# Designs tried in a protein design chat: VHH binders against o75319. Part 293

Target 1, 181 residues: o75319
Amino acid sequence: GNHIPERWKDYLPVGQRMPGTRFIAFKVPLQKSFEKKLAPEECFSPLDLFNKIREQNEELGLIIDLTYTQRYYKPEDLPETVPYLKIFTVGHQVPDDETIFKFKHAVNGFLKENKDNDKLIGVHCTHGLNRTGYLICRYLIDVEGVRPDDAIELFNRCRGHCLERQNYIEDLQNGPIRKNW
Below, E stands for the ipSAE of ESMFold2; O stands for the ipSAE of OpenDDE; V2 stands for 0.75 times the mean of E and O plus 0.25 times the DockQ between their complexes.

## First folded at step 19 (VHH)

Design ra14 (framework vhh_h_nbbcii10_fgla; at its last look DockQ between E and O 0.01; V2 from the best seeds 0.00; counts 0 for: pae E 19.7 > 2, placed apart)
Fold by ESMFold2, look of step 19:
Structure ra14 (fold): chain B 181 residues (1-181), chain A 122 residues (1-122)
Amino acid sequence: as target 1 above (181 residues)
Amino acid sequence: QVQLVESGGGLVQPGGSLRLSCAASGFTFSYDRSYALGWFRQAPGQGLEAVAAISGSGGSTYYADSVKGRFTISRDNSKNTLYLQMNSLRAEDTAVYYCAAKFPWLDEYDYWGQGTLVTVSS
């Protein structure tokens, strides 16, 4: 169905580039079929995403979609020049090691292929907050050696919303470093 | 990981009552509006039928027409458990009953229990 996701309207559509990284986070864009249930100012389509990125003088080079569904938009709604990768993530629990590894592998591959440009990795789940923030922070901590509190603060500031799931925050702050591969 | 485990099924006579339970782990029930919980059933040789559902906020419930006024969905957040109170049971209520959860990032119920059999027979 074309139901607007719960609380989706409460979140800023797109964050800011996280300084010192190649990440930008956003909530899931919604294809035109959802717009009947939205006021004009509430709409956030795939086209709106790219317009907002361009307004920041940035360019997406990869979109990582963490949702379990394709109902929000179709990959065909994205420019052919922007690679799209779906990594299914389980909600309400810390992502498993296989999911974390898939995310790290995708990011590392992007950085190698894009070392000569400044394109961004766009990451979203439904709200662009909890699972998005967890995986971005997990990467920064495990691969880039960023201190947990610094990674969380950077994400929160740049997303414009704080991580909400306490078990994610606790795992980032106090949980084990995951293997880097 | 979200896990759902049903219990409370069994054999009951027509007109009787039964309460199904679904113990959840991997997330905590709250009046968070970001999820829905539901009961589904499948009679022998039939497709799945949605029986009842309740939103995370508790403000919205759904009941199939065949069970309205007889079944009540509820939850106990302190026990992290969803319930289905089934009253005035009929032979056509015989089915395997499944507990399921839907989150905002999912279009459909994507987490399911193993099912519990309810048999209504003289």
Scores: ipSAE 0.000, ipTM 0.093, lowest interface PAE 19.7, mean pLDDT 84
Fold by OpenDDE, look of step 19:
Structure ra14 (fold): chain B 181 residues (1-181), chain A 122 residues (1-122)
Amino acid sequence: as target 1 above (181 residues)
Amino acid sequence: QVQLVESGGGLVQPGGSLRLSCAASGFTFSYDRSYALGWFRQAPGQGLEAVAAISGSGGSTYYADSVKGRFTISRDNSKNTLYLQMNSLRAEDTAVYYCAAKFPWLDEYDYWGQGTLVTVSS
C-alpha cells in the first residue's frame, strides 16, 4: 500500500554533506501516489530530493537504498545518470556482516571510479537516520579510522537528527570492526 | 536546518514578570532528546552570558547565580518549545535574550535564534 511510514513527517527530508566525506543522508522519498495523503509542504518525491540537493550546490553520484521494501519509489523515478543500489537492510537490528560488507564495497567502488569529481553518495533508509547512520558511521570507523564518537557526532550534526537506536550506537562505540574485504 | 525563534520580549517595570518562548524546528523534542537547550543574554556593552540550560531529557537544569530563584527554564515536547519564565525582573536583566541548542557531546551551542529584547525600566 501507500500508507505514510510512521514518524516519516517528523524528520528533515535531506541532511547536509558530511564534511571530509562524500556522504549525504536523507529520508526515503515517496512516489506520487503518496502525495494525496500529504500536505503540499510535507511532500518529498524523488524529484524533490534532487532539487534539494541542487539547492545545496551538490550533485548526487550514487543512491544507496537501505529500505526493506520497494513500495516507496521505483528506480525508474530517478535520473538515468545516477546509479541506484538496493541493499535490503532489516530495521531495528544491527546489520549483519554481509550487509556491512556490501555497503563498504559499494562505497569503495564508487570512490575508486569517481576520483575526478565531487559527486555525493546519497544514503537512505525509511527515515534516513538509524540504518543509514549506522552504516555510514561503520564505514568511517572501519575504513577511514575515525573515532566512533566523532563519526556519530558528525553524522548527527549533518543529518539534523540524532541516531536513536541504542543497539546501533553501542555497536559503533564498542563493537568489533568488520572486515573491509 | 535547525531553527530557533524567540518571542515574548518587551518592556516591563522592575519587579515585573515576562515569559519568553523559543519555537524550535528541524528536530523534535520527543525523539531528539539528546539536544540540550539554553538561554543566553547580552546586555548593552556587555558580553554574552549564559542564563539557563536544560538537558535533553529535561531532568537537569542550570541557572546563572544572577537569576537563580527568579528565572525558570522549561520545555514542552508536545509544542517543541523552550520557555524562560522571568520573575522579579531587575534593571540589570535588560538584554537581548537568545535561545540556543547543542548536541550533548559538544562543548559549544551550535544553533542560535535571532534574539528577543527585554527591557526592564521604570
Scores: ipSAE 0.000, ipTM 0.223, lowest interface PAE 14.2, mean pLDDT 91
ESMFold2 (binder alone), look of step 19: mean pLDDT 81; pTM 0.827

Design ra15 (framework vhh_h_nbbcii10_fgla; at its last look DockQ between E and O 0.79; V2 from the best seeds 0.00; counts 0 for: pae E 15.8 > 2)
Fold by OpenDDE, look of step 19:
Structure ra15 (fold): chain B 181 residues (1-181), chain A 122 residues (1-122)
Amino acid sequence: as target 1 above (181 residues)
Amino acid sequence: QVQLVESGGGLVQPGGSLRLSCAASGFTFSYDRSYALGWFRQAPGQGLEAVAAISGSGGSTYYADSVKGRFTISRDNSKNTLYLQMNSLRAEDTAVYYCAAKLPWLDEYDYWGQGTLVTVSS
C-alpha cells in the first residue's frame, strides 16, 4: 500500500557526500501516489532526489536500494542513465555475509569502471540510516581500512543523523572483517 | 539466494524453432534493472560462447553474429523470466544453453543456471 513508512518524515531526505568517498546516503524516495498523504514540504520523490543531488553540485552514478519492499518507487521513476541495484536487506539485523559481499562487489565494480568521473553511489534503505550506514561503514572498514569509529562518525556527520541500532554499531566496532572477494 | 533455472531445451529438426526460458529467483527483473541478463551456450568439445544479452533496463540487446536475425532475447518482468526465442535452428546451434546475470559494469557474470540442452538434428 501507500502508507508512509514509520518515522520517515523525521529524517533528512538527502545527506552529504562523504568526503574521501563516492557515497551519499538518503532516505527512500516515494512515488507520486504517496504525495497525497504528505504536506508539500514533506514530499520526497525520485525526481526530488535528483534535484537535491544537483543542488549539491553532484551527480548520481549508481543507486543501491536496500529496502526489503518494492512499494516505495519503481526503477522506471529513475533516469535510464543511472543504474539501479536492488539488494533486499532485512531490517534490524546485521546484514549477512552474502548481502555484505553483494554490496562490496557492486561498489568495487562501479569504482573500477568510473575512475574517470566523480559520480556518486547513492545508497538508501527506508530511512537511509541503519542498513545504509552499516553497509557503507562496513565497506569503508573492510575495504578501505578505515577505523570503525571514524567510519561511523563520518557517516553520521554526512547523513545528518546517527546510526541508531546498537547491534550494527557493535558489529562495526568489534565484529570480524568480512570477505571482500 | 539468487537462482537461475533454464528450461525449454530439447530435440528439434533443422529449420525448427525453440523457446528457452530462464526463471530467476532471489532478485526481481523489474527492480533489479541494473542486472544484465544473457544467454550462453557450449557445444560439445567447444568453449563457452556468448549468444545474446539484454541490458538491465531492457533498452539494449546484443547478439552473436552467428545467431543474429534468428534468435531473440527478451524478458518478462512480471514473470521474472528471461527468454530466448530461437528460430531457423541449425545443427551448429546444438549446445547446452545457459542463462546468466551480472552487473553491467562487470566483466563476469555472477549467477548461472544449470543449463538446458538443445539438440538440432534430422
Scores: ipSAE 0.020, ipTM 0.457, lowest interface PAE 3.9, mean pLDDT 91
Fold by ESMFold2, look of step 19:
Structure ra15 (fold): chain B 181 residues (1-181), chain A 122 residues (1-122)
Amino acid sequence: as target 1 above (181 residues)
Amino acid sequence: QVQLVESGGGLVQPGGSLRLSCAASGFTFSYDRSYALGWFRQAPGQGLEAVAAISGSGGSTYYADSVKGRFTISRDNSKNTLYLQMNSLRAEDTAVYYCAAKLPWLDEYDYWGQGTLVTVSS
């Protein structure tokens, strides 16, 4: 139904652009039907997302949705001009190699086609934290050669919340480099 | 895992009709408006030819000049299935037909089915 996801209210709606990258992370926006269960200051709709991005003097060029449900909002609720990609990502377990590859492929394609602008890749799961942080960091480590601890620190600082799942952190720090092809 | 599976190919007489189907899994048409979907074909000894395409949102279609007015691309979101209705078939339409999907900002189709053979012969 219209139930607010657990702990969703506890997270900042939108993070900050991650310097040196094209990433910005946010929690899942909720369509208007959820707002009966929210104080006005707690609301974060698809429209609110775009307003907050504009207030940072930024522009979204792609939204990557890592959730595996359709109940929070529909892609039709987004501006027609903004590309939207869903990558079904299993929670609580380290994403498999195919999921990681799909994310890398999408990001690399975006960067190539958007080299002449400064638009951002918006990435979200339910809370915009664990799955989102893992895949962004995995990309930075495997594709950009960023040190694991530096990637994690950058994500945490810009999201405004620290990665919580220890199995994700351990895989980023100690796990294998994943193939990029 | 994105997967595309074609069906509906076979032997048909000139002037006949076939409908090809492409069952998609690993993404949903109603959610993933960013994917473009298309049909390609390859005749024996020939290169790959784009036949028809439809945008992820369903708002735009493309047809090769050789098939305009005879072929219709469509999709059924409830079945997550892409179709190619082929009417007034000609011997020149004999080929393996492939279903494909791509992200709209890439020049390449990234996901391909295994193909289904269409033979137009008397």
Scores: ipSAE 0.000, ipTM 0.179, lowest interface PAE 15.8, mean pLDDT 85
ESMFold2 (binder alone), look of step 19: mean pLDDT 83; pTM 0.841

Design ra16 (framework vhh_h_nbbcii10_fgla; at its last look DockQ between E and O 0.01; V2 from the best seeds 0.00; counts 0 for: pae O 14.5 > 2, placed apart)
Fold by ESMFold2, look of step 19:
Order: structure tokens, then C-alpha cells, then sequence
Structure ra16 (fold): chain B 181 residues (1-181), chain A 122 residues (1-122)
């Protein structure tokens, strides 16, 4: 079935660009088959995502999908010109080093290829909050040298919701610095 | 970690056929548009030559002029495997063939197999 993800309606669809970075976070867009279970104002489709990004005067150059499923939308629902990367990320534990490494390499590759434009990396999990916030903050801490509390505050403010999972917050604040290569 | 492993090389007479396989791990071929895939070859004393490529979506293919009409690139998403069907082989096709992958937004391939030797000789 096309069940709306639990609590999905409670979150803002799209955050704001994180200043000084190329990141923007959002909750998972839902293809049209989900819309019979949604009020019109609750809908957030792949098309709605791109309209909201355009309204912010921004452009997506990459979408990183952290969900563990293909059920919510298909890559074909996205504009053909936008690259799409799936990184399967478990939701119940701190992401492992392989997942963190894959995320870092994707971001670094994007930044190298897009150094002469302003395009954004859109990152989402189901709610665009815990897994998304963890990996973005892990990148900022490990690669950009941002203090953990500053990374978390920046993400929370720009997403419009605070990170909720305490094990993720604790790992960002007090856990080991991860290898970048 | 992304790994690419080629197989299917060997000795074949001119005019013969071979099918090369490239088994991938560390990413999924399915309808993911993240990875473009390609076959390259290197003959003795030559640089790498791009032979064929297929987009991450599977909708676009490229072939070197020297192989058009003879070679076909394809993929089997259920097996995470890339193929190169080589028909009407010629002595000049003798080379080590490499499977390669890249994120679709990059210009150059970042991931490479170790190669499989194809020898076309009587």
C-alpha cells in the first residue's frame, strides 16, 4: 500500500539553503498515487519540490535519497536533467562508515563538478530530519571542520525542525571524527 | 566499496563472438540514474580507448566508430551486471577490456575493474 509515512504531515516540506554550504534538506516527496490520502494543501510531489526550490531562487543539481525504499516516488518522476543518487541508510542506528564515506564522496564529487555554478545538493530521508541532518552535519564536521554544535544549530535552523534522535546528536557531539577517504 | 569484476575474455578467431560481463557491487544498477557505465580497452602500446558506454538511466548509449554495428552494450539490473556483446571480431580488437563506472554528474570515470584479456587470432 501507499500509506503516508508516520508523522510526515508534521514537517515542513522543504527547508532553506544552509548559508555557506550547497545543502538544502526536505522530506520525501510523494508520487501522485499517495494524493488520494492527502488534503490538497498537504500534497508534496516531486513537481512541488522543484516549484518550491524555484520560489527560493535556487536550483537543484543533485538529489541524494537516503530512504530504504523505492516506494515513495520513482527517479523517472524527477526532471531528466537532475542527477539522482540513492544511498540506503538505516534509520535506527548511527550510519556506518561505509554510508558516511559514500555520502562524503558524492558531495565532494558534486562540488568539484559544480564549482562554477550555484546549484544545490538536495538531501532527504523520509522526514528530511534525522538521517538527513546526521549526514549533512557529519560532512560539515569532518570535511569542513565545523564545530558539532554549530553544525547542528545551522541544520536545525535551516530545516525548520530540530534533530530528534539523541543517539545521532550524541555521536555528532561526542563521537569519533570519521575518516574522509 | 564499489567493485567491478570483468569476465568472459579469452582467445577467439577472427569473425567470432564473445560476451564480456562486469559484475558490480557497492551500488545497484536498477533504475538508479546515479552511475554511468562503460567499457574501455587498451591494446599493447596504446592508450585507453572508450569502447562503449551506457547512461545511468539506460536510455543513452555511446559506441566508438571502430565498433559500431559489431558491439552492443547492455545491462541486467537484477544481476547488477553490465555486458558487452562483441560480434565479428577482428585482430585489431585484441586488448585488455576494462569495465568502468562514474557518478553521472562527473566527466570522468572513477571506478575501474582489473581488466579481462581478449585475443583475436588464428
Amino acid sequence: as target 1 above (181 residues)
Amino acid sequence: QVQLVESGGGLVQPGGSLRLSCAASGFTFSYDRSYALGWFRQAPGQGLEAVAAISGSGGSTYYADSVKGRFTISRDNSKNTLYLQMNSLRAEDTAVYYCAAKYSWLDEYDYWGQGTLVTVSS
Scores: ipSAE 0.012, ipTM 0.442, lowest interface PAE 8.6, mean pLDDT 88
Fold by OpenDDE, look of step 19:
Structure ra16 (fold): chain B 181 residues (1-181), chain A 122 residues (1-122)
Amino acid sequence: as target 1 above (181 residues)
Amino acid sequence: QVQLVESGGGLVQPGGSLRLSCAASGFTFSYDRSYALGWFRQAPGQGLEAVAAISGSGGSTYYADSVKGRFTISRDNSKNTLYLQMNSLRAEDTAVYYCAAKYSWLDEYDYWGQGTLVTVSS
């Protein structure tokens, strides 16, 4: 169906680029069929996403979709020039090692292929906060060697909302690093 | 109807300590409701000064240089209360202290208390 995700309206649609990284987080854009259930100022479509990114003088080079459903929008709703990657990620629980590895592999692949530009990796789940924040922070911690609290603070500041899930935060702060390859 | 109510202010001698409290109502200290909580102060004839801030998760804190090492900001989610522990107080710390809350990093602080007076004098 096209029911609006719970609390979806409560989150900023798009965060800011994370300084020192190529990451930007946002909540899930909703296809046109959802608009009839939203006030005009609440609407956030794939087109709106790209407009907001442009307003920040940035450009998306990759979108990683972490939602566990396909009902929000279709890859066909995106420009053909921007690759789309789906990583089905279950909510509320710490992503498994396979999911973490898939995310890292995708990010590393993008960075390898995009050394000559400054395009961003757009990452989203439903709210663009918990699953999104965890995987971005996990990457910064495991691959870039960032201190966990610094990674979390950076993400929270740039997203405009703080990670909410205690199990995610605790795993980032105290959990083991995961293999990168 | 969000409300912030400060308490704990009073008269104290230089070198003394005070603990301010800010009881919040109308919202909870949940990560999805508040991005940051902060303490501000205004001395007589001076402008508003940021004193300390804490993120919604509690993982990040900020202190003004003038209070760093002497003041500690903390929060108790179970009590929905923000605290400011003030040690080694100085005469220049005399001010009305305000607590404030904001829901977004990019926004200004949206909610303010009425303030509590702290007077440091011998």
Scores: ipSAE 0.000, ipTM 0.238, lowest interface PAE 14.5, mean pLDDT 90
ESMFold2 (binder alone), look of step 19: mean pLDDT 81; pTM 0.834

Design ra17 (framework vhh_h_nbbcii10_fgla; at its last look DockQ between E and O 0.01; V2 from the best seeds 0.00; counts 0 for: pae E 17.8 > 2, placed apart)
Fold by OpenDDE, look of step 19:
Structure ra17 (fold): chain B 181 residues (1-181), chain A 122 residues (1-122)
Amino acid sequence: as target 1 above (181 residues)
Amino acid sequence: QVQLVESGGGLVQPGGSLRLSCAASGFTFSYDRSYALGWFRQAPGQGLEAVAAISGSGGSTYYADSVKGRFTISRDNSKNTLYLQMNSLRAEDTAVYYCAAKYGWLDEYDYWGQGTLVTVSS
């Protein structure tokens, strides 16, 4: 169906680039069929995503989709020049080690292949907040050696919303480091 | 698991002051600003009444008309504690006071303390 995700309207559509990283977080863009259920100012399509990114003088080089559904938009709705990666990630619970590994592997691969540019890794779940924030922070902590509190603060500030799930925050702060390879 | 524990209740004379505290555990004020913290009260034989609330960002506060100008809600992130400063207390302020937390964008408060009794009497 094309019902609007719960609380979707409450979140900023696109965050800011995280300084010192290639990450930018955003809420899930919705394909055209959703527009009839939205006010014009509420609409956020794949096209709107790219427009907003350009307004920030940035460019997306990869989109990682963490949603657990495929009903929001199709990869075909994206420019052909931007690779799309789906990592089905269950909500509300801390992602498992396999999911974390897949995310890290994708990010590392992108960085290896994009050393000569400044394109961004766009990450989103439904709201672009909890699952998105956890995995980005987990990467910064495990791979880049960032202090957990700094990673969380950086993400929250740039996304314009704070992580809402205490179990995610707790795992980031006190959970074990996950293997990178 | 989130726990809220109220303290500071007691007997006070009309016109007196009292400060309530709510110690929160399993919930970190400094990291999650997408929440609301609030005080509620229930007088004998009456329903639950919202007294005061503060947003996670700290930028917004709410006060019931009955307590506006007399009560002040605040928080200390370093102590992960919510406060209610009550001045110019009246007999009608007598109630069990509850601390509550609304986590995320949920419509209702999810977490509640056990309450602390405030009695205003001469």
Scores: ipSAE 0.000, ipTM 0.239, lowest interface PAE 13.8, mean pLDDT 90
Fold by ESMFold2, look of step 19:
Structure ra17 (fold): chain B 181 residues (1-181), chain A 122 residues (1-122)
Amino acid sequence: as target 1 above (181 residues)
Amino acid sequence: QVQLVESGGGLVQPGGSLRLSCAASGFTFSYDRSYALGWFRQAPGQGLEAVAAISGSGGSTYYADSVKGRFTISRDNSKNTLYLQMNSLRAEDTAVYYCAAKYGWLDEYDYWGQGTLVTVSS
């Protein structure tokens, strides 16, 4: 099936650019086949994503998809000019060091190749909240030296929803710094 | 930590064949359009040369003109291993061969192996 993900309708489609970073978070876009289950104002397709980013006077330069399925949309639904990376991330536990390393490497590579523009890294999981917030915050903490509470507050404010999973929050606040990049 | 480890190098006669392997750890090969894997080589007294590359999707390959028709890049995602089949080897193929990985939007490879020496004698 094309079942709408649990609670997906309850979240803002796209957050705001996180100041001082190149990140923007959003919930998973849903391809046209899901629209039968959605009111027009509830739709959030890959096209809608790009329209909403443009409405913010921003431009995506990379999409990092943290879901473990292609059921929601296909990379072919995105403009070919925008790189797309899927990092399969389990949703029931804190991401392992290899997943964190892949995310950091992708971000660092993007920043190097896009140092002369202002394009954003779009990051999403299913709801654009827990896995997305964890990996963005982990990057800010480990690579940029941001204090855990400051990273979490910035993410929550810009996403428009607070991180919900307590084990993720506890790992960010009190867990080890990941020295894998 | 990502590691790429080459093996399969050695001494071979002209016209012979070798198969190089690159075992990856800390990074799982997957089918994405956003990354590439490649083989590079450095001959004695020369700079680094790109030999072959394969996209993350597996649908796009690149070969240097000097090796087209003789070398084949491939991978086995179940073994997390990249391969280079080298046929019809010539003396000018003598080099240290490196495997490398990058994200597809980068012009530059970030992960490199230590290299494996291939010597084609005569």
Scores: ipSAE 0.000, ipTM 0.140, lowest interface PAE 17.8, mean pLDDT 85
ESMFold2 (binder alone), look of step 19: mean pLDDT 81; pTM 0.830

Design ra18 (framework vhh_h_nbbcii10_fgla; at its last look DockQ between E and O 0.01; V2 from the best seeds 0.00; counts 0 for: pae E 9.7 > 2, placed apart)
Fold by ESMFold2, look of step 19:
Parts: sequence; structure tokens; C-alpha cells
Structure ra18 (fold): chain B 181 residues (1-181), chain A 122 residues (1-122)
Amino acid sequence: as target 1 above (181 residues)
Amino acid sequence: QVQLVESGGGLVQPGGSLRLSCAASGFTFSYDRSYALGWFRQAPGQGLEAVAAISGSGGSTYYADSVKGRFTISRDNSKNTLYLQMNSLRAEDTAVYYCAAKYRWLDEYDYWGQGTLVTVSS
């Protein structure tokens, strides 16, 4: 069902734009049917997402949904003018090379087509933290050459929460650079 | 990985009809409004021609002038399948037909099927 995801209430809905990048991270928005189990101040719908982004004087140009489920909201709940991409990403495991490549390909394509604007790539998983942080950091490390600790620190600060999964942190810090092709 | 597999090609008489299918895997139409899907064709010794396209949401379609009014592109989100209904077929429609997909924000189609041959002859 429509049960609130475990620990979802504990996380800030939307982070801040990561300086020097086009990324912003957020937790999964929940469609209206979930709101029966939420206090008004706890609600975070697809509409709330876009309102919060506009409050930051930003605009989303792509949403990448990393959840491994279809129950939280429908892409039809989003403005059709904003492209939406689902990349099914298993939780708790370091994402496989195919998943990492698909993420890199989508980001690179977006940056190429949006070089003349300042629109953001919104990335979320369930909490907008571990899978989201891993893939954003993997991109920054492998594609932009950012040092692992610098990528992790930037993500943590801008998300407002730290990456939690030790296997993700270890892979980012000590694992191999992944292929970009 | 994204894969596109065409089927439904074959031999048909002028004036006849044929329905092509393209089964997609590696992305889901209803979740990936970031894709545009299309049909292209190529006769031997000729260039590749865009035939029809449809947005990931299904709200926008394009048709080449040569097929407008005769061909219909459609999709079935529950089956992850793209279709091309070809009516009033002519000899000049003879070609290998390809299913293709791209991110909507790119100009270039990144994903292609293997092609299916359509022959229109008496």
C-alpha cells in the first residue's frame, strides 16, 4: 500500500543546489493518497516539490527517479514540460555498472542540450540520500574528476544529511573509477 | 540495457495494410516521459527517412508528408510496445523499417532496432 516509507519523515524534503554543478537532491514526493497519514507540515507532494524549487529561484529541467518501485507518485503528476527518467536502482547495494552508465548518459545528455540555460537535474530515491548521493558522487568523481572526499562533502552539505551506507562510502573512496563509455 | 525489437514486416500487395510492432525493454514508457519514439525506413541505396514519431507521453505525433493520412503511430504503455499501422501501401513504401528511441532533449536517436523488411509488390 500507501504506507509512509520508513524514516521518510526524518529527512528534509529538498536540498540546495550543489554549487558548481547542475544537481539538486530531494526525497521522494508522495502523491495525495499518502497525505491521510501525514501532518500538514509533513506533506511533500509533487506540487510541493516544484513550489520549493521555485522558492529557491531555480527550475528543474530533468527529474531522475532512482526508486525501485512505482507506488509513490505517477509521472503524470509532474508537469509534462519537465522530462522524467526512471532508473530502477536496487537499494542497499552499490549500483551496478549498467545503472551507473545509464545515470552518466542521462546527465551528460542533459548538460549538452541545456548548456545555454541554468536548469537543474533533480535526483531522488526514497530518502534522497544514499542511492542519490552515490550516483551523484560517482558522476562527479568519474566524469568531472572531483576527489571522492570532496564530492561526498559537497553532497552531504547541500542535501542537509550525510550519506549513511558504509558500502557506498567505501566504494566511492576506495573503489575503482567506473567506465564512462 | 535498452533494446528495441521490431516485428510484423513482410510481403503485401499495393493498397494493402500492415502493422509493425516494436517491443521495448530496458525502460518503461509510462515512467520515462523523457523518451521520444519513432519509426524510420531505408530502401536499398537510399538515405534513412524519418517516418513517424511520438512523445513519451503520447500527446504529440509527427508524420512525414509521404505517409501522412496513411500511417498511424501509436503506443501501448501496458505492453511497452510501439506500433506503426500502415494503410494504403504503395510500392515506394518498400523499405527496411526501424524502431528508434531517444531522450527528448537530444536531437539524435540513440537506440535502434534491427529492422524489419516491408515489401510492397504486385
Scores: ipSAE 0.006, ipTM 0.343, lowest interface PAE 9.7, mean pLDDT 87
Fold by OpenDDE, look of step 19:
Parts: structure tokens; sequence; C-alpha cells
Structure ra18 (fold): chain B 181 residues (1-181), chain A 122 residues (1-122)
């Protein structure tokens, strides 16, 4: 249905670009049908997302949706010029190797095709925090060689909220490097 | 949200000393070890020159050959402030001095202050 996700209102709608990367994290935008359940200042639609990105003098080049549902908004709510990628990612557990690989592949593909611009990769789950933070950090660690604590710190600072799930943090800090193709 | 504000610039005679300060906000020196800090300068008609740098942990420092032995970079975690102690100043040290910060894994500095002018003249 159109129930607001738990604690959704507690998180900043959009983070900041992560310096040295093309990543920006945000919470899930909600389609118009959700607005009747929100105060005006709480509303965050796909349109609001793009407005907020523009206010940062940035441009989205790709949206990666990690939610495990399709109830929040439709790809049709997005401009046609911005590709949308759905990677169904189960919450509360460390993403499996396939999910990690899919994410890495998507990011690497985007970067390869967008070397001539500075468009951002927008990533979100429900809150744009745990699943989102894990996969972004996993990429930075495995592909870019960033130290786990540095990656986590960078993400937390830019998102404006800290990763909350201990199993995600533990895996990032002490877990094995996942194979890159 | 990282901000850097330089101070301490001014007019000084050759052979004199000056200490520049850079007050940092948006991160904490003692908590955020991922940041490297540095001083840069730009003399009139010249390009930007790296002067000194200090690692996030404070354990490593770098100095340009032109200032080695005369300048000292340091930090005070309790004040969240970076310093540049400049001794034995020369006319060629005249420049706008900038404080800068970066994540240590990056090659370029992303955060810059507005600069403070140092003039060395008799």
Amino acid sequence: as target 1 above (181 residues)
Amino acid sequence: QVQLVESGGGLVQPGGSLRLSCAASGFTFSYDRSYALGWFRQAPGQGLEAVAAISGSGGSTYYADSVKGRFTISRDNSKNTLYLQMNSLRAEDTAVYYCAAKYRWLDEYDYWGQGTLVTVSS
C-alpha cells in the first residue's frame, strides 16, 4: 500500500556528493499518492529529488534503486534522460556476492561510458543509508582500494547519517574482499 | 560543510617571523583522521605552490625545498586549528597563503580557505 516506511521521515532526503567519487546517496522518493500522508515539508518526490540535486549544482546520470519493493515510485516518474537501474536488495542482511557484483558492474559501466562528463550515480534504498552505504563502501574498498574506515567515514559524512547496521559495518571492516571481474 | 579560515597574515621585515593559523570546521582533527591538511601560497604573477603538508594522524610532514628549515607546520587538535610557523622570512615569501584540506586517499585538495596575505618588505 501507500504506508510511509518506518523512520523514513527521520533521514535527510539527499546527501552530498562524495568527494573523489561520482556517488550521491538519498532516501527513497515517494510518488504523489504518498503526499496526503505527509506534511508539505516532509514530502520528497522524484521531482523533489532532481530539484535538490540541481540546488547542489549537480546532475544525476544514473539512479540505482536498491529497495526490495516497487511501491514507492515508478521509473516513469523519472526523466527519460536518466537511466534507472533496479537491484532488488534484501534489507538487514549483508548483500550477497551476486548483488555486490551487479552493483559494481553497473557502476563500472557507467564510469566507462561517462568519462567525458561529471554526472552522478544516485543510489538509494529505503532510507538511503544501510544497504546504500554498504554497497557504495564495498565498491570503494574492493575497487578503489580505500581503507574500510575511510570509506565508511566518507559515506557517513556525506550522507549526513551514519551506517547503523553492525553486520554491515563488520563486513566492511573485516570481511573478505569480493572478487572483481 | 568543511570550512577553513586563515588568519595571521601581515607585513613583516626580512628576517622576521610570522605564525599563520587556519581554523577548521565541519570536521574534527582528533576524530576525523582521514583528512590531510596543507599550506599553499601564490605570489604575485606566480602559480600556486605547495608549502607544507601534514598527514591526518599528524605523524608525517612535508615541506617545499624553498621553506625547509624555516617553516614548521603543526596542528592543535584541541583547537581544531592548523598552524604555519614562518621564520627567517624573505622577500620571495611574499604571497597569499592558503589553508587546504583533503581526504588522504585523494590527490587533490578539495577544501580551501580564502587566504591571508603575507608581505615581506623592508
Scores: ipSAE 0.020, ipTM 0.390, lowest interface PAE 4.8, mean pLDDT 93
ESMFold2 (binder alone), look of step 19: mean pLDDT 82; pTM 0.837

